# Designs tried in a protein design chat: miniprotein binders against Ferredoxin--NADP reductase. Part 1

Every score and structure here is a prediction.

Target 1, 346 residues: Ferredoxin--NADP reductase, of Oenococcus oeni (q04hb6)
Amino acid sequence: MDNEIFDIAIIGAGPAGLFAQFYAGLRELKTALIEATPRIGGQITALYPEKTILDVAGFLGISGRDLVNELKLQTDLVDSKTFLNSEVTNLKKIASHFEIEINHHASFLAKSVIIASGNGSFSPRKIDVPGSSEAEQSGMLTYLLPGLSEVADKDFAVVGGGNTAVDYAVELIDHDCHVSLIHRRDNFRAMESSVTKLKNSRRTNFLTPMKITGLSPKKEKLEIELQSVPDGAVKRVSVDRLIGGFGFTASSRTINQWEEFPEQFNQGFLTNEAQMTSIAGIFAIGDASIYPGKSDLIATAFGEAPTAINQAVNYFDPDRGGPQHSTSLNKKEVFKHDRIKSRYNS
Below, numbering starts at 1 at the first letter of every chain, in headers, positions and changes, except where a header shows other numbers.
F, E and O stand for the ipSAE by ESMFold2-Fast, ESMFold2 and OpenDDE, each averaged over both directions (binder to target, target to binder). V2 = 0.75 x the mean of E and O + 0.25 x the DockQ between their complexes.
Where letters were taken out, [cut] stands.
Atom coordinates printed by the task and the answers are left out, and those that the model quotes come from them; centres of patches stay.

## First folded at step 2 (miniprotein)

Design a14 (from T3 with R8E T15K I18Y E19Y K34L L38I K41W)
Fold by ESMFold2-Fast, scan of step 2:
Parts: C-alpha cells; structure tokens; sequence
Structure a14 (fold): chain B 346 residues (1-346), chain A 93 residues (1-93)
C-alpha cells in the first residue's frame, strides 16, 4: 500500500467528499478519502447529527445522521479507501504527481487533489463554571444533541443565543422534550422563524436574561444555578441534561503550511466554474470552495463534486473521455448490488 | 504515528477499507467503538483488521482487544497472525 498511486486524493469526508468518492468510484477511479477526524460526515456529524435537514433535494426531511448514512450506503456500492484520524500536513508536487503527507509522514502519491475539508475542524465552545467538568464527565452536560429516540417528555436545558442553541431547542421540542432556553440577553441572533416557533411552543421555557453560575450533578438530575442579568438574583433549576449551544471554534487549516498553497479569499479556496484552484491539478468543492455566486449548501456541494472529479480526469488523463451513458452504467457490477435490488423490490 | 490500523470489509464483491493513524491508547479505545459501529452497520460475513505498532508486544495486545470486538459483534471464527510488529486479525461468522 506504501507505493500506491491514487488518481485523486480527496481531503475531507463531509458530504462533498463522500459524494465525490462515490462518483469517482462509478467512473472506476482510484481515490483516497482523507479525514482529519476519526469519523466520516464532517460538519454534519460534528455539529448537528440529529438536526432535520430540509434543503437536500430528494429527501422530504432527513436527519444529519441519516443523510451521512445514505451517503455511506452509496459509497458502499464502489471500492473505497478512507483514511481516518488522518490530517493532511503537507502537499507538494513531485514530477507529475502530488505527494500527500499525513500526520507529518509522507504517505502516498496522487495524480490530482480535491479539497473538500469544509471550513476546517471544529470543537465546541465550552461552559467554564464550577461543576462543569463533573457535569460533562457524568454525561449530564453535552455540546451536541443526544440521540432523539426515547427522549420524549424529558427536561433539557439549552444555553446559548445563536443559531446553534435555537436549532437544538427546536429539534428537542419537535421530539416532545421540554426545553429551558438560557441566554444572557432577551434577544437571540438566530433565524427569526425558529425563535418564533419556540415562543409559540408550550414546551419552551425562556430563562432570559440569565447566565449560568454553577452546575451540580445530582443522582437523577443536573441542578443548574442561574443568575439574573443585571440584577444578580439567583435561581436554581433541575433538568435531565444541559446542552451547550455556544457554537464551535474552527481549527486552523494546515494548507497554509503546505508547499503547494492554493489562493484563498475569506478562508475559502478561490475556484473557477470547473472547481479548479490557482494550482493546476488541485480542486476545491463544498464549503472549502468560493467563487462568485457560491451558495454554501449541501445541495450545491453535490453538484460541485462530479464537476471536480470530471475536471480532475481532464487534467491527468485528457484522453479518458467523459462519464458513461446511464444505460451503460446500469450494466456495471455496481447496479447488481443487493442493496439496490432490495430497495427496488421494496 | 505510533500505530496504524487497517480495517477491511468485503461486501457483494466490493472492498471497503478504512485506515486509521492512532497517536495514543486513548485514541485507540475511541477507534474501537467506531470499528464496532462499522462492523454492526455493514454486517459483513468477513472482516480483517491489520495492526502495525512500534513493537511486537504492543501489536499483540492491540490484536487481543480487536479480537474482543469481533467476539462482541458475533463472529465465532477468529484467526490471529503475527509477523514482527504487524498483527492481522481475521474474523468470519
């Protein structure tokens, strides 16, 4: 495996990268999908696995987790190689190929590269009050939504004033939970329709303007100490779980340390309509890319992925030609797969 | 990295491979939960895990942990082979 040459190295296993790997597989290209975290799904898995996504074509409404699972089922139809817990720490050009360095160790060569890393790695912004470490260790304080099966009629507190907290609260009430929404201001910097939905729900209790001053895990519940802003009056509430909704801190990308540095604008890689960056043979798709008229939607990334794959082929093997006709694809082994037969016959 | 792990699943004539670089035993334990999720999701008849460590003793210890994962996933035919710093665990059900 050490001397393996890939057609395309795809950096980032979010929705864009997963679909790029699948589409490349349909074209019988040899790809390496490289992900800095130990899990596929990128931002979806990290930030909102339980959130209902409404703007992906072909689904009436799908959770982030289920969307990643559906993308995984597609990649299972093709041969795939995925490198997890694997940060691309250098990218350099050697003759006609790119050398991919993973975790400070030169690993393999690729004929082309597609950057699909989204906006980089994310870590939650954490609560730092007396008792927060103990609450987190006990599982009573988390920064992501829990599995939403079997949470009906449970009491949650969500703390935060932005879209993360408001979206968490909406998802919880949609699953029949009771939510105490804690924020230091009476106003939320979040989608107005979501805030209105929470205000109209009998399942939402607004604890504003208040700040958390302490957390105390008890046998069955978490006790939260709150202080009114600005008067300082203290109140205590008891909940099954607290979810911190302060959003996430983006980690710096290592690409600015790479020997091959594509031009960036506003933390995105500049591309043309062919998804090509400033460096020949390097492409960018999804939230990692930026161009005039760009929409940062999962649906947009799905269109960009096939474009980047096909243009990468044009770059390293211009005589290979375009993608095969759909009737010809139906005769490929991938369409004899049992999962497709099961879905067709369902 | 201190440890490199390859997980291979063969399904309906397709080969699905995962490669992990692990810097610590703590990361390895988190990876074990993920490997178990992958195995349960794919429900394969055969799985292979290749572990490359910095010492033969560490490779053997990690392979015993991998064997327990396969047992928890319902595999009954488990084979462990070691060559120096590399251990391969193959499991069938």
Amino acid sequence: as target 1 above (346 residues)
Amino acid sequence: SEVTIRVEIEKDGKKIEYYFTVKSLEEFKELLELILEIIKWENPKRVEIEIRAESPELARKLAEIAKRIFEEAGFTEIEVRQEGNTVIVRAEK
Scores: ipSAE 0.354, ipTM 0.772, lowest interface PAE 3.3, mean pLDDT 82

Design a25 (from T3 with R6T I18Y E19V E30L K34F E37W K41L)
Fold by ESMFold2-Fast, scan of step 2:
Structure a25 (fold): chain B 346 residues (1-346), chain A 93 residues (1-93)
Amino acid sequence: as target 1 above (346 residues)
Amino acid sequence: SEVTITVRIEKDGKTIEYVFTVKSLEEFKLLLEFILWLIKLENPKRVEIEIRAESPELARKLAEIAKRIFEEAGFTEIEVRQEGNTVIVRAEK
């Protein structure tokens, strides 16, 4: 066991956890950021590093990879300690502290815990029709966007009705692809602005309401058999690739084995507006958390992180007081960072 | 059973530290990939890696691999120091 005691253990190094680590550092808190995988960035790094993200304030479109890079560079303004390839296998309360177990070994104590693990590990929800296994094995059916630098003028089909499918389609047309969007209903459960963009694009062909009934890989193209939902009429289309946009099934790994396991609802940890879980001293943010009116956006997680950090401080050090006014930071070492020196300090 | 590798970078008086648990050579390769990404993103003038293994021989083997990676990344001054089961590799440009 490490003899050092942390103020906060932050579980998960996705965007929520990275921003929580940064903000905690600005408050001069000693934190441990703990990530089960050997990389930072969470779902962004694992699933869509090439995706252009439009709904993070302050960026006029940014790739997932570049967003993670910017979050990492932001943490350079503060002291940080990150544990990688490190799965939290147990949380146990010992007197006034939490014992953090990493990879089945008791590792250290923390005064509070912030769960920022997202939706856990992910596997794509797969299409199951005749020919789907062969199409996937040939590389003609995938569940993630391809590298976008060399896809111009290729024909893609995207199947699905949620944000995943609509976002994939938008990204593809923005990289000069032609997209056939397949969905069993005429309506999409996705951001209205994204659907409107697809409807206004000459590069989008809507194949709705239709369902896929078969896939046949040919030498250079994938043949997709479609059936009209209302009348059963059959149509075939030929594309370079099919992308399944049904979303992903989350796996909680070992989290259910924690001795201190907060109450869940619909696969998220229930919190109040202060990001507090059912267990005093344990907080949850980002996709790991759920409360009435929550929006599952990266931007929402960025607002939740400071709230959780400040409430954790109120929990373990109620006499410390609130965060510093922003102008006090002009006197700090943080403005000596090379990027900030050139832009804001000279 | 576990090798602990700590990577340290210092910037403008701040310490940035990563602690990596490695159980196999394949996991060590993933750590090296992370370090190469970090070097490309940060362009640090100095990087320190501390390897704590169950044997001096294993620590030396892993340190030699790390040294080669630093050489390929353009570091010209590489110091390796061993104390029992711990090897520290310091790389400077």
Scores: ipSAE 0.721, ipTM 0.914, lowest interface PAE 1.3, mean pLDDT 84

## First folded at step 5 (miniprotein; from o1 with I16F L30A L41F)

Design k4
Fold by ESMFold2, look of step 7:
Structure k4 (fold): chain B 346 residues (1-346), chain A 93 residues (1-93)
Amino acid sequence: as target 1 above (346 residues)
Amino acid sequence: MEVKIEVRIRKDGKTFEYVFTVDSPEELRAILEFLLWLLEFENPEEVEIRVRADDPELAREILERLREILRELGFRNVRIEVRGNEIILRAER
């Protein structure tokens, strides 16, 4: 990277960052999309590429891999730069610009910054109860599905109430495991068809409304101490493995070392309705952003991306005007000829 | 212009601190809006806001706006204290 100045640096190439890159191209902005790993797509491509996602607007259903491919086709319509294998190791304000340091040695300038997954690090939301550290060190507590070849007949517990936990439980029963599904409420915030499948399976044991109060690894099994939420009654169960199904957040020790480090709450950057962080000119979208009423969905991130882009323009170039409705754009001015030709002629 | 806003809140027996530094009127507007969202989101029992600006009159103007916002959010016992080039607002529910 050299002395080039970008309008917007977008950190993280998950679905949120990819859509932000495309939308910025519709605004004819010069963007740098920065990704620490060798691949675009973020957590979905890396961990759940074949999962069917039902709640992305405009798709009756789409796999994670196919969603990322469609987003890539959109970015191919606009003139933008993507930097893979590029970890943001420092963010510093210099005059009216930000200096983005890459891999501890290279840097470039941008007028504004959008954080769309930090520097590509994914951290699960952890269980924090007595014995949880020991259970994790023993390998009996994890936060990802194991390799599902030859896991039949094992007893699993899964804890959580969202799609992550329910999807884990469905996958396990489909591979002939027994699953205790633990949640502090009787209702799940997950796809109804998946919850119904679990309710109809003899392999599923619902432990709700209950919360985990302790973990004790033994030689062969993990003992889970549970407490009934309504009355506090204690119950103990024994399983081969416990999987935490609370989802993932983007976080990193490296991002916490930035000179311009925005304020956080529970691993998310606090943002206002403009998606601006505690540092003017720095915005956050997707899982990197937290605010009252936030839902951690791809659909939500897709709405946040245009907001952040338009507010970034208002920040560094308020006289530019806009946004305009995309149906009013001159496609010859906005799209590259080759990308337009390949998209609209084949 | 240079403005520093320090926010200290207490919620459920814990104290949280936030620091904002702004160099322009656009940044100041954005940070004040962010601070409003922060206080509504955290809904704290007690808040302390310290404003330091190159111009003490600017600091007072900012703090009076924050005082009005805190009253609208339901805080009571809103107190303002001046210490040199720093103005401190304290409020509780």
Scores: ipSAE 0.000, ipTM 0.269, lowest interface PAE 13.0, mean pLDDT 80
Fold by OpenDDE base, look of step 7:
Structure k4 (fold): chain B 346 residues (1-346), chain A 93 residues (1-93)
Amino acid sequence: as target 1 above (346 residues)
Amino acid sequence: MEVKIEVRIRKDGKTFEYVFTVDSPEELRAILEFLLWLLEFENPEEVEIRVRADDPELAREILERLREILRELGFRNVRIEVRGNEIILRAER
C-alpha cells in the first residue's frame, strides 16, 4: 500500500462522517473516509431511507435517502478518498502518526483520526440486477416496509426466503395488499406458522423457484423480470413496489481491540469542547461522541464535524491558521464539478 | 414513540456493541429483524440486550419478541432484569 500519509482519517460514512469529509475537503486536507460496509449513509441508509427527517436545518423535510444523496453530492465537490468494505480492526500510534488497520491485513497512515462510526453499522442486503439502482432511486424498490397507511389493494412483491421476507409478506397481507413472494427455492427458512398463513392466503402468489434477473421501472408499476431456477424460463410480473427481504449485512463496533482505544462513557467516546477524545489526535463526532448536554441529533453531528476537523488541523499543523468560513472560500476553486458551479454562480 | 435498544454480543473473546434509537414502528421492526439476523449470523457466546422505552407496554412487547428470537436461535439461560424503564436481557449459548 502506498506510504500515503493522510491528514485525517474519518471512520464511518454516516451523516457525520460524510459532512466531516466534505468540510475537510473545503480545508484542502488529504482525507480518507473509511467505511466498514459497502454503503454510505450509516443508519439512515440502513434503517429509515424513506423516513422524512424534519430536524435538519435548512430543510422543511427531507427523506433519509435524499439527505444521504445530498451529503454525497457535497463530498463529490472536494478531493477525498472513500474506502468502503473497510472495517477498522486496529488503531495504533506510530511516532507522530496513526496507523489504521483495516480488515486485519491493510493499513492507512494519518496525522489525525475522527471517529464517526455512530452506534455501529449495518445495511440491508441489496438486489444487484440491471435496473435495481433506478428502481431504488424511484422508491419502487425498498428494503424496509413502507408506511402501511393506504396500501390496501396495492400489488407488492417481496423477495427472499427467510423470516424477513415472510414477515414482510405477512404484514402486507394483514393490510389487505396483494403479495408476490419471490424465492429461489420452494422451501422457506422462516417460521412455519407464518409460511402456512401465506399459503392459506388468497392474497399471496408464490413465485418459486425463481430469481430476479432485471427490474424496469415504468410510470406507475415496476416490471420484474424473473427466471425459473430449474429450467431458465423467463417470466415478467408488474407490481407497485418490490421489497428486498434478504436481511442485513452488519459491521460491528469492535470494543477493546484497538491498541489506541479512547475512554468511553456509556456507549460513546468521551469528548471535550474540541471533540477530542482522551487520546490526543483522535476525535469523535455524531453518535460516537459523548459530552455533557449533547443532543443526539444529526444537526448536532453536523456542528461537531467542523469543530473536530478544525481541531485536528490545530493538532497536526498549528501554523496552518484558524477555521475557514465558507464565505472566505473561493467557490470556483473549491468546487470541481460544473453542475454545481451553476447553482452557486446564479 | 422513543425506544433505545443497546446490544452487546461476545464472540471469540471480542465484544461488539450496537445502539439504536428508534422513533417509529417501521424502524423498530427493521432493528428487530437486524437483531435476529445478527444473532443468527454471528452466533455469539453471550448476548446482552437493553431496552428503554417511554411506553412500558411497548417495552414489554419488544421484550417478548426478543425472548422469542433468543429461544428460536437456541440461546440458553435467558435472564431478564427490570430496572425502572430499562429491561435487560442476557443469554448464553
Scores: ipSAE 0.016, ipTM 0.323, lowest interface PAE 6.8, mean pLDDT 83

## First folded at step 8 (miniprotein; from q1 with V19W T21I)

Design r4
Fold by OpenDDE base, look of step 8:
Structure r4 (fold): chain B 346 residues (1-346), chain A 93 residues (1-93)
Amino acid sequence: as target 1 above (346 residues)
Amino acid sequence: MEVKIEVRIRKDGKTFEYWFIVDSPEELRLILEFLLWLLEFENPEEVEIRVRADDPELAREILERLREILRELGFRNVRIEVRGNEITLRAER
C-alpha cells in the first residue's frame, strides 16, 4: 500500500461507521472505512434487513435495508475509501500515527482510529454436529447466502428460528429455490409477515420442531440428519446446500490481539464524553462504545459519530478549529446529486 | 490464495474506492456479488477495477467474470490493461 496516511481509520461499516465516513468526508478528512465482512450495514444487513426501524429520527419507519441504502447514498456525497473483507488483525502506535494491520498481510497508517465494530467481529454461530466441519470445508455448509444468479430450482436448507434464517429463506424462495426451513420450535422469532410469506410459499418446507444431529457431505448433495424434538424420530433430507441462520455472535477475539487495546467493559470500549477510549487517538462509537447512561440505539450512534470525528480532528490537528456545522458545508455540491434533487426540489 | 481487488468508481464528480482482500473462493464469490450490487446501486459514470492475483489463471477468471458483470450492467468501452500480475479494467457508461 502506498505511503498513504489517513486522517481517520473507521473500523466497521455498520450504521455508525457509514455515518462517520460521511461526516468525516464533510470535514474533508482522508478517511479509510474498514469492514471485516464483504458487506456494508453491519448488524442491520446481517440480522434484520427487512425489519422496520421506528426509532431513527427523521423517518416514520424505515426497513433495515433501506436505512443502510440511505446511509450509503449519503456517503456518495463525499470521496471515500472502503476496505471490505478486511479484518483488523493488529493496531499499534508508530510515532504519532497508528498502524492498522489487515488480515495479517496489509497495513496502513492513520492519525486517529474510530472503532465502529458494534459488539465485536461478527462470527456466525456455527453448527457443531458430526460432519459439520467437513460440510463447511466442502462449501455445502455456509453461514451466508451464496450467489443467487444460478440457484433456481436448487434445494436449500436453512437452519434457525430468528430473522437471519427467515430472511435467508425469503431471499432463496424469491430466487425460485426450494427451501427446507429447520427450527427446533414451531414458533419463529422473526417478523410475522416474513414467516407468513414463507408459509404461503409452495417452495418452503417447514421442518419443525427438529434439530440437526449430523451432516454427511455426498458427491452432489448434503445429507442432513434431523431429530424430532418432541419424540426423537429421525429424519434425513438431502439438499444442495445448508445455510446456518443462527445469526452472528460478537467475538472480541481479534481485537484482544491488538498491541494497542483500549479498556473494555461488557465487550464494548469504555469511552468518555469525547467518545475517546482509554487510548488517546482511538475513539469508539455505536455498540462498540460504552459509557454511563448510554442508550443502545442507532439514533445514539448517529450522535456519537460526529462527536468522535470532531474530537479526532482535535486530537491530530488541534489548530483546525471547532466542529463544522452543515450550514458551513458547500450546499451546492450536495444538491447536485440526482437523488437529492428529487427529494428536495419537490 | 491471495487476490486483491481494487475498485474505483466515479459518480457526480466524486470518487469512491473499494478494496477487497480475498483469501478463499467463497469470499471471492461474495465479493463479486457485492461488486455487482455496488455497481448496480451506484450506477457510476466510470469504473476502474484492478485485480492482483498470485495465480494468473484465477486472475483471468476473475477478469472474465468482471467483464461479464460490466457488460450486463450496460457499461461501454471496456478496456483491459495487463501489467505483470495486475489486471486493470476500465469502463464508462
Scores: ipSAE 0.287, ipTM 0.738, lowest interface PAE 0.9, mean pLDDT 85
Fold by ESMFold2, look of step 9:
Structure r4 (fold): chain B 346 residues (1-346), chain A 93 residues (1-93)
Amino acid sequence: as target 1 above (346 residues)
Amino acid sequence: MEVKIEVRIRKDGKTFEYWFIVDSPEELRLILEFLLWLLEFENPEEVEIRVRADDPELAREILERLREILRELGFRNVRIEVRGNEITLRAER
């Protein structure tokens, strides 16, 4: 008796899933957005948040981080539910609904399902040393580059040896920060021009070959205990923030164990023009979807999302009104947001 | 271009699986950098990498790069098996 029934369960909170949730909100649908990781944004925020994306329509270049922030602003305009740290561990058809199992024990019902989790759902590899949990909870240890407006003259440490760590360090130096770059080896597996820029900067302090052995958050600074890899010598440094650049892990994929498991091709779910899979009432969009002529672009996924939402409505409520354009909804609460008002009244 | 990469690693008696579909040279570079980081940081006991590409020569090129890196990281018994347009690399420590 206490089972909540959603119109649509959306699995995956990357750009495709976020836009689908927003569009479903414009359709006044009850949705659950389900994300296995602690954060929205999918691969774009996990792997390359600072990369400029040129082929998202309506943007003259946009970083991955900024794109996800704009999508978050859209989802905040609608009444919707988001479940983080929630892996869908089973999908079962019960009468005319689907039962969605979360984390092997919790369940809820939906009238239809949209699979929006792309290949390679990723979480950052985290530092696991004495004091790392406290450092992360304090905000002094993070795994993504902070906003750049107020970082000048801050002391950062970045740990890692690949392009992510080096790109973080370069961006921080370019914003007048001091950066200690920590790596277990003297050699970096990163773009050589970026490494050279760091070596030529008096703002860069290379702490290599060294590993982190402990973290101690203080009142104003984070103390990092380091150990020299060759000889075990201990060194301590004090910084405002530590950013982990260790890369990412893929989420465990239990999708093959679902009782309702749609037909796949090339690790994507085969869909028709309605974005429906081989199982009626289950749809796929973005990297989860495959069909003849598919382009795996964010722009394509943004078109697929409204199609899937509208076809899901046709599936479970064929007598409901057809799709609505946002301009026909000018009286809705969504259009009262300050940024939207300023565009309409100027 | 489209490249499918499946990676299976064994560490401490557990098996972890990763798979990627890569549509651009930039994405390929980022994913290969992730795989390099993964192998170096996790230091797994065994690794299996399968590569399928639109161009089988591209698949071999990718695996030859990974084979060189695995040898530099200290993996032994690096083996490559070709079955049509799928190439499999296996290595152990």
Scores: ipSAE 0.000, ipTM 0.167, lowest interface PAE 16.9, mean pLDDT 78

## First folded at step 9 (miniprotein; from r3 with K14T I16K Y19E F20Y T21F D23Y)

Design u6
Fold by ESMFold2, look of step 9:
Structure u6 (fold): chain B 346 residues (1-346), chain A 93 residues (1-93)
Amino acid sequence: as target 1 above (346 residues)
Amino acid sequence: MEVKIRVEIRKDGTKKEYEYFVYSPEELRLILELLLEILEWENPEEVEIRVRADDPELAREILERLREILRELGFRNVRIEVRGNEITLRAER
């Protein structure tokens, strides 16, 4: 890794972290946004990207996916650096800086840290049957939807009985895939309209009540061995990919013991009115922070992010001065940016 | 395996940089799919991709897949610089 020094390391690329990255860019700060998963968006993108959120100020309802996309558009106005598939595995104070260790190997320095990861990283619930490890290593068994640009008429299997599995199946048939939906019971614990859509589609094959008993990756296809739950009868199907839809668990929230680990209460980091934790120079926002009167809302996190950024500047560079209103920032290039002009014309 | 992929994109005078740490073939496959999606979304004028891989055959495979991704997005003049296990691709459209 380079000996690069950032002004602020922001841990977690959910809505709070994305907005903090943008606001820090308006303050012309050098930041590292660090996300444990390969995707930006945090819990919203991983768990409920299509859910409509009513209480984000300035939007007359917005899906989780659309909210993340709007936040990403804001970063078009500023320079940014994002580390993906990058878990912070240690945080250590070195002189006046913090050393941030990534994936137990790489590291870099920051003058201050903002913790914006509310529930830690998310791990999929995995199947464990003969051949599942080989199937996953081959890429034929996954737990997230693939890129959907070139999947029309491909044959997928999805396993699970909840909203995750049903949502995956709906996305796949909407992209002209064929889907075998595998579940141990005939009924699904999912939104009824989504289940009805699948039942009415000629692209859906319900394989219920059945369980997977084995996986065998072949040259071009994955063979799935199924067993009927009532009578034990064995069936085999062949698909291009199998997607596990058992949902996700929070992982590494309290498992990752950092050398600089701020005081917690009820698994949130205690903060003061500056969003500062028990460790000077470390701040927390969003669901990562807890204080008297805290509401765990995206709207609250959006107010906390500018506070934390400006107080971090006061911590490491007090002579820089306080915050300015964005309308007072005479950044001709920012206000003349194509995306601002496009939205102004619309 | 250990692979580092750094993507720098430029549009309208603004720079965005993404850095990926890759430790398995399944992660590599997913990340390359996601990179296509990111580049489609960002619609950049200029792209620089820097790949470090210690296995020369893996580095060659990644290079050819990245070249295909850039061609699909309409980049035609891909400049390549190889320094040991580090490959830098630069493209504009």
Scores: ipSAE 0.620, ipTM 0.892, lowest interface PAE 1.8, mean pLDDT 83
Fold by OpenDDE base, look of step 9:
Structure u6 (fold): chain B 346 residues (1-346), chain A 93 residues (1-93)
Amino acid sequence: as target 1 above (346 residues)
Amino acid sequence: MEVKIRVEIRKDGTKKEYEYFVYSPEELRLILELLLEILEWENPEEVEIRVRADDPELAREILERLREILRELGFRNVRIEVRGNEITLRAER
């Protein structure tokens, strides 16, 4: 790897990490955003993309997905470097820098680290039935939504009974897919309006109360063997793809293996008023941070991000001067995008 | 299997870089799908993709898939450079 030393490494591409990346860009910092999953948005993307968030300042209400999109659009205004599918497997102090190990193989160097990992890495709850491994290897079984380009008229199955499965099903039907929604109960533990939307859709087939008992990848279709929960009757359906919608489990296992492990309390890293952890040069924000009187809100995380960035600068470059207020930034130089130039040239 | 994919996009004078570390065929599929989504959403003027793979055959397969993605997205003037186990694609809208 090119011996590129970053000013800041941000671990986690959730809301906190995304905003930290943007703010670091406003400070013209060489920043790496490192995300364990293939997607940005953290818990929002993983757990509740369709949920309306009401407690973010400046929005009357915004979906989780839309908030992530707005944060991403905001990061488009600055030069940014993002590493996806990159689980931080070790954090080590090397002289005046940190070495961030990724996937037990690659490493980055940074002058400072901001932990924005929320409650840890997210792994999907996997289905374990005969043929599941083969179906996963063939890509016919996945736990994330595919690219929704050109999925029109494809037959999907979604399995699960919570918000994740229902949200996936809603998103698929909104892209003109056919969805077979499989659940072991007739009742869903999901937002009622979303369930109603699915019930009113001609593109949704409810396979309830049923469980998957086997998977058989065929040439172009996945055959799903189903068993009725009440009577044991067997049904088979064929789909293009099965999406496992059991949600994600948070794992802190990887963080606990770091050589540089900051002090924790209740699965968060203890931070001071500077958002600094017990280790100088390592900061934490959002759900990764804990301090007395903290509110566990996205809005709070957005306040913590600039604090951590500014204090990181003070740590590695104390002579660079204080945080510039965004009002003092030459918007013409910082924002390269014309759309924002138009909003601020008035 | 070890594949590194680096994507550089340019839009309205802004540069973004995405790097992906891929260690399984399933991850590769997911990353290629994600890349399609990113390129569709970002709608950049210019794209540079660098692929480094441990297997030259795999590198070639990835190249062909990326070429298809770039074509589907309406990119023109796709240039390909191959240097050992590193492939660079450049395209413009």
Scores: ipSAE 0.014, ipTM 0.261, lowest interface PAE 8.3, mean pLDDT 83

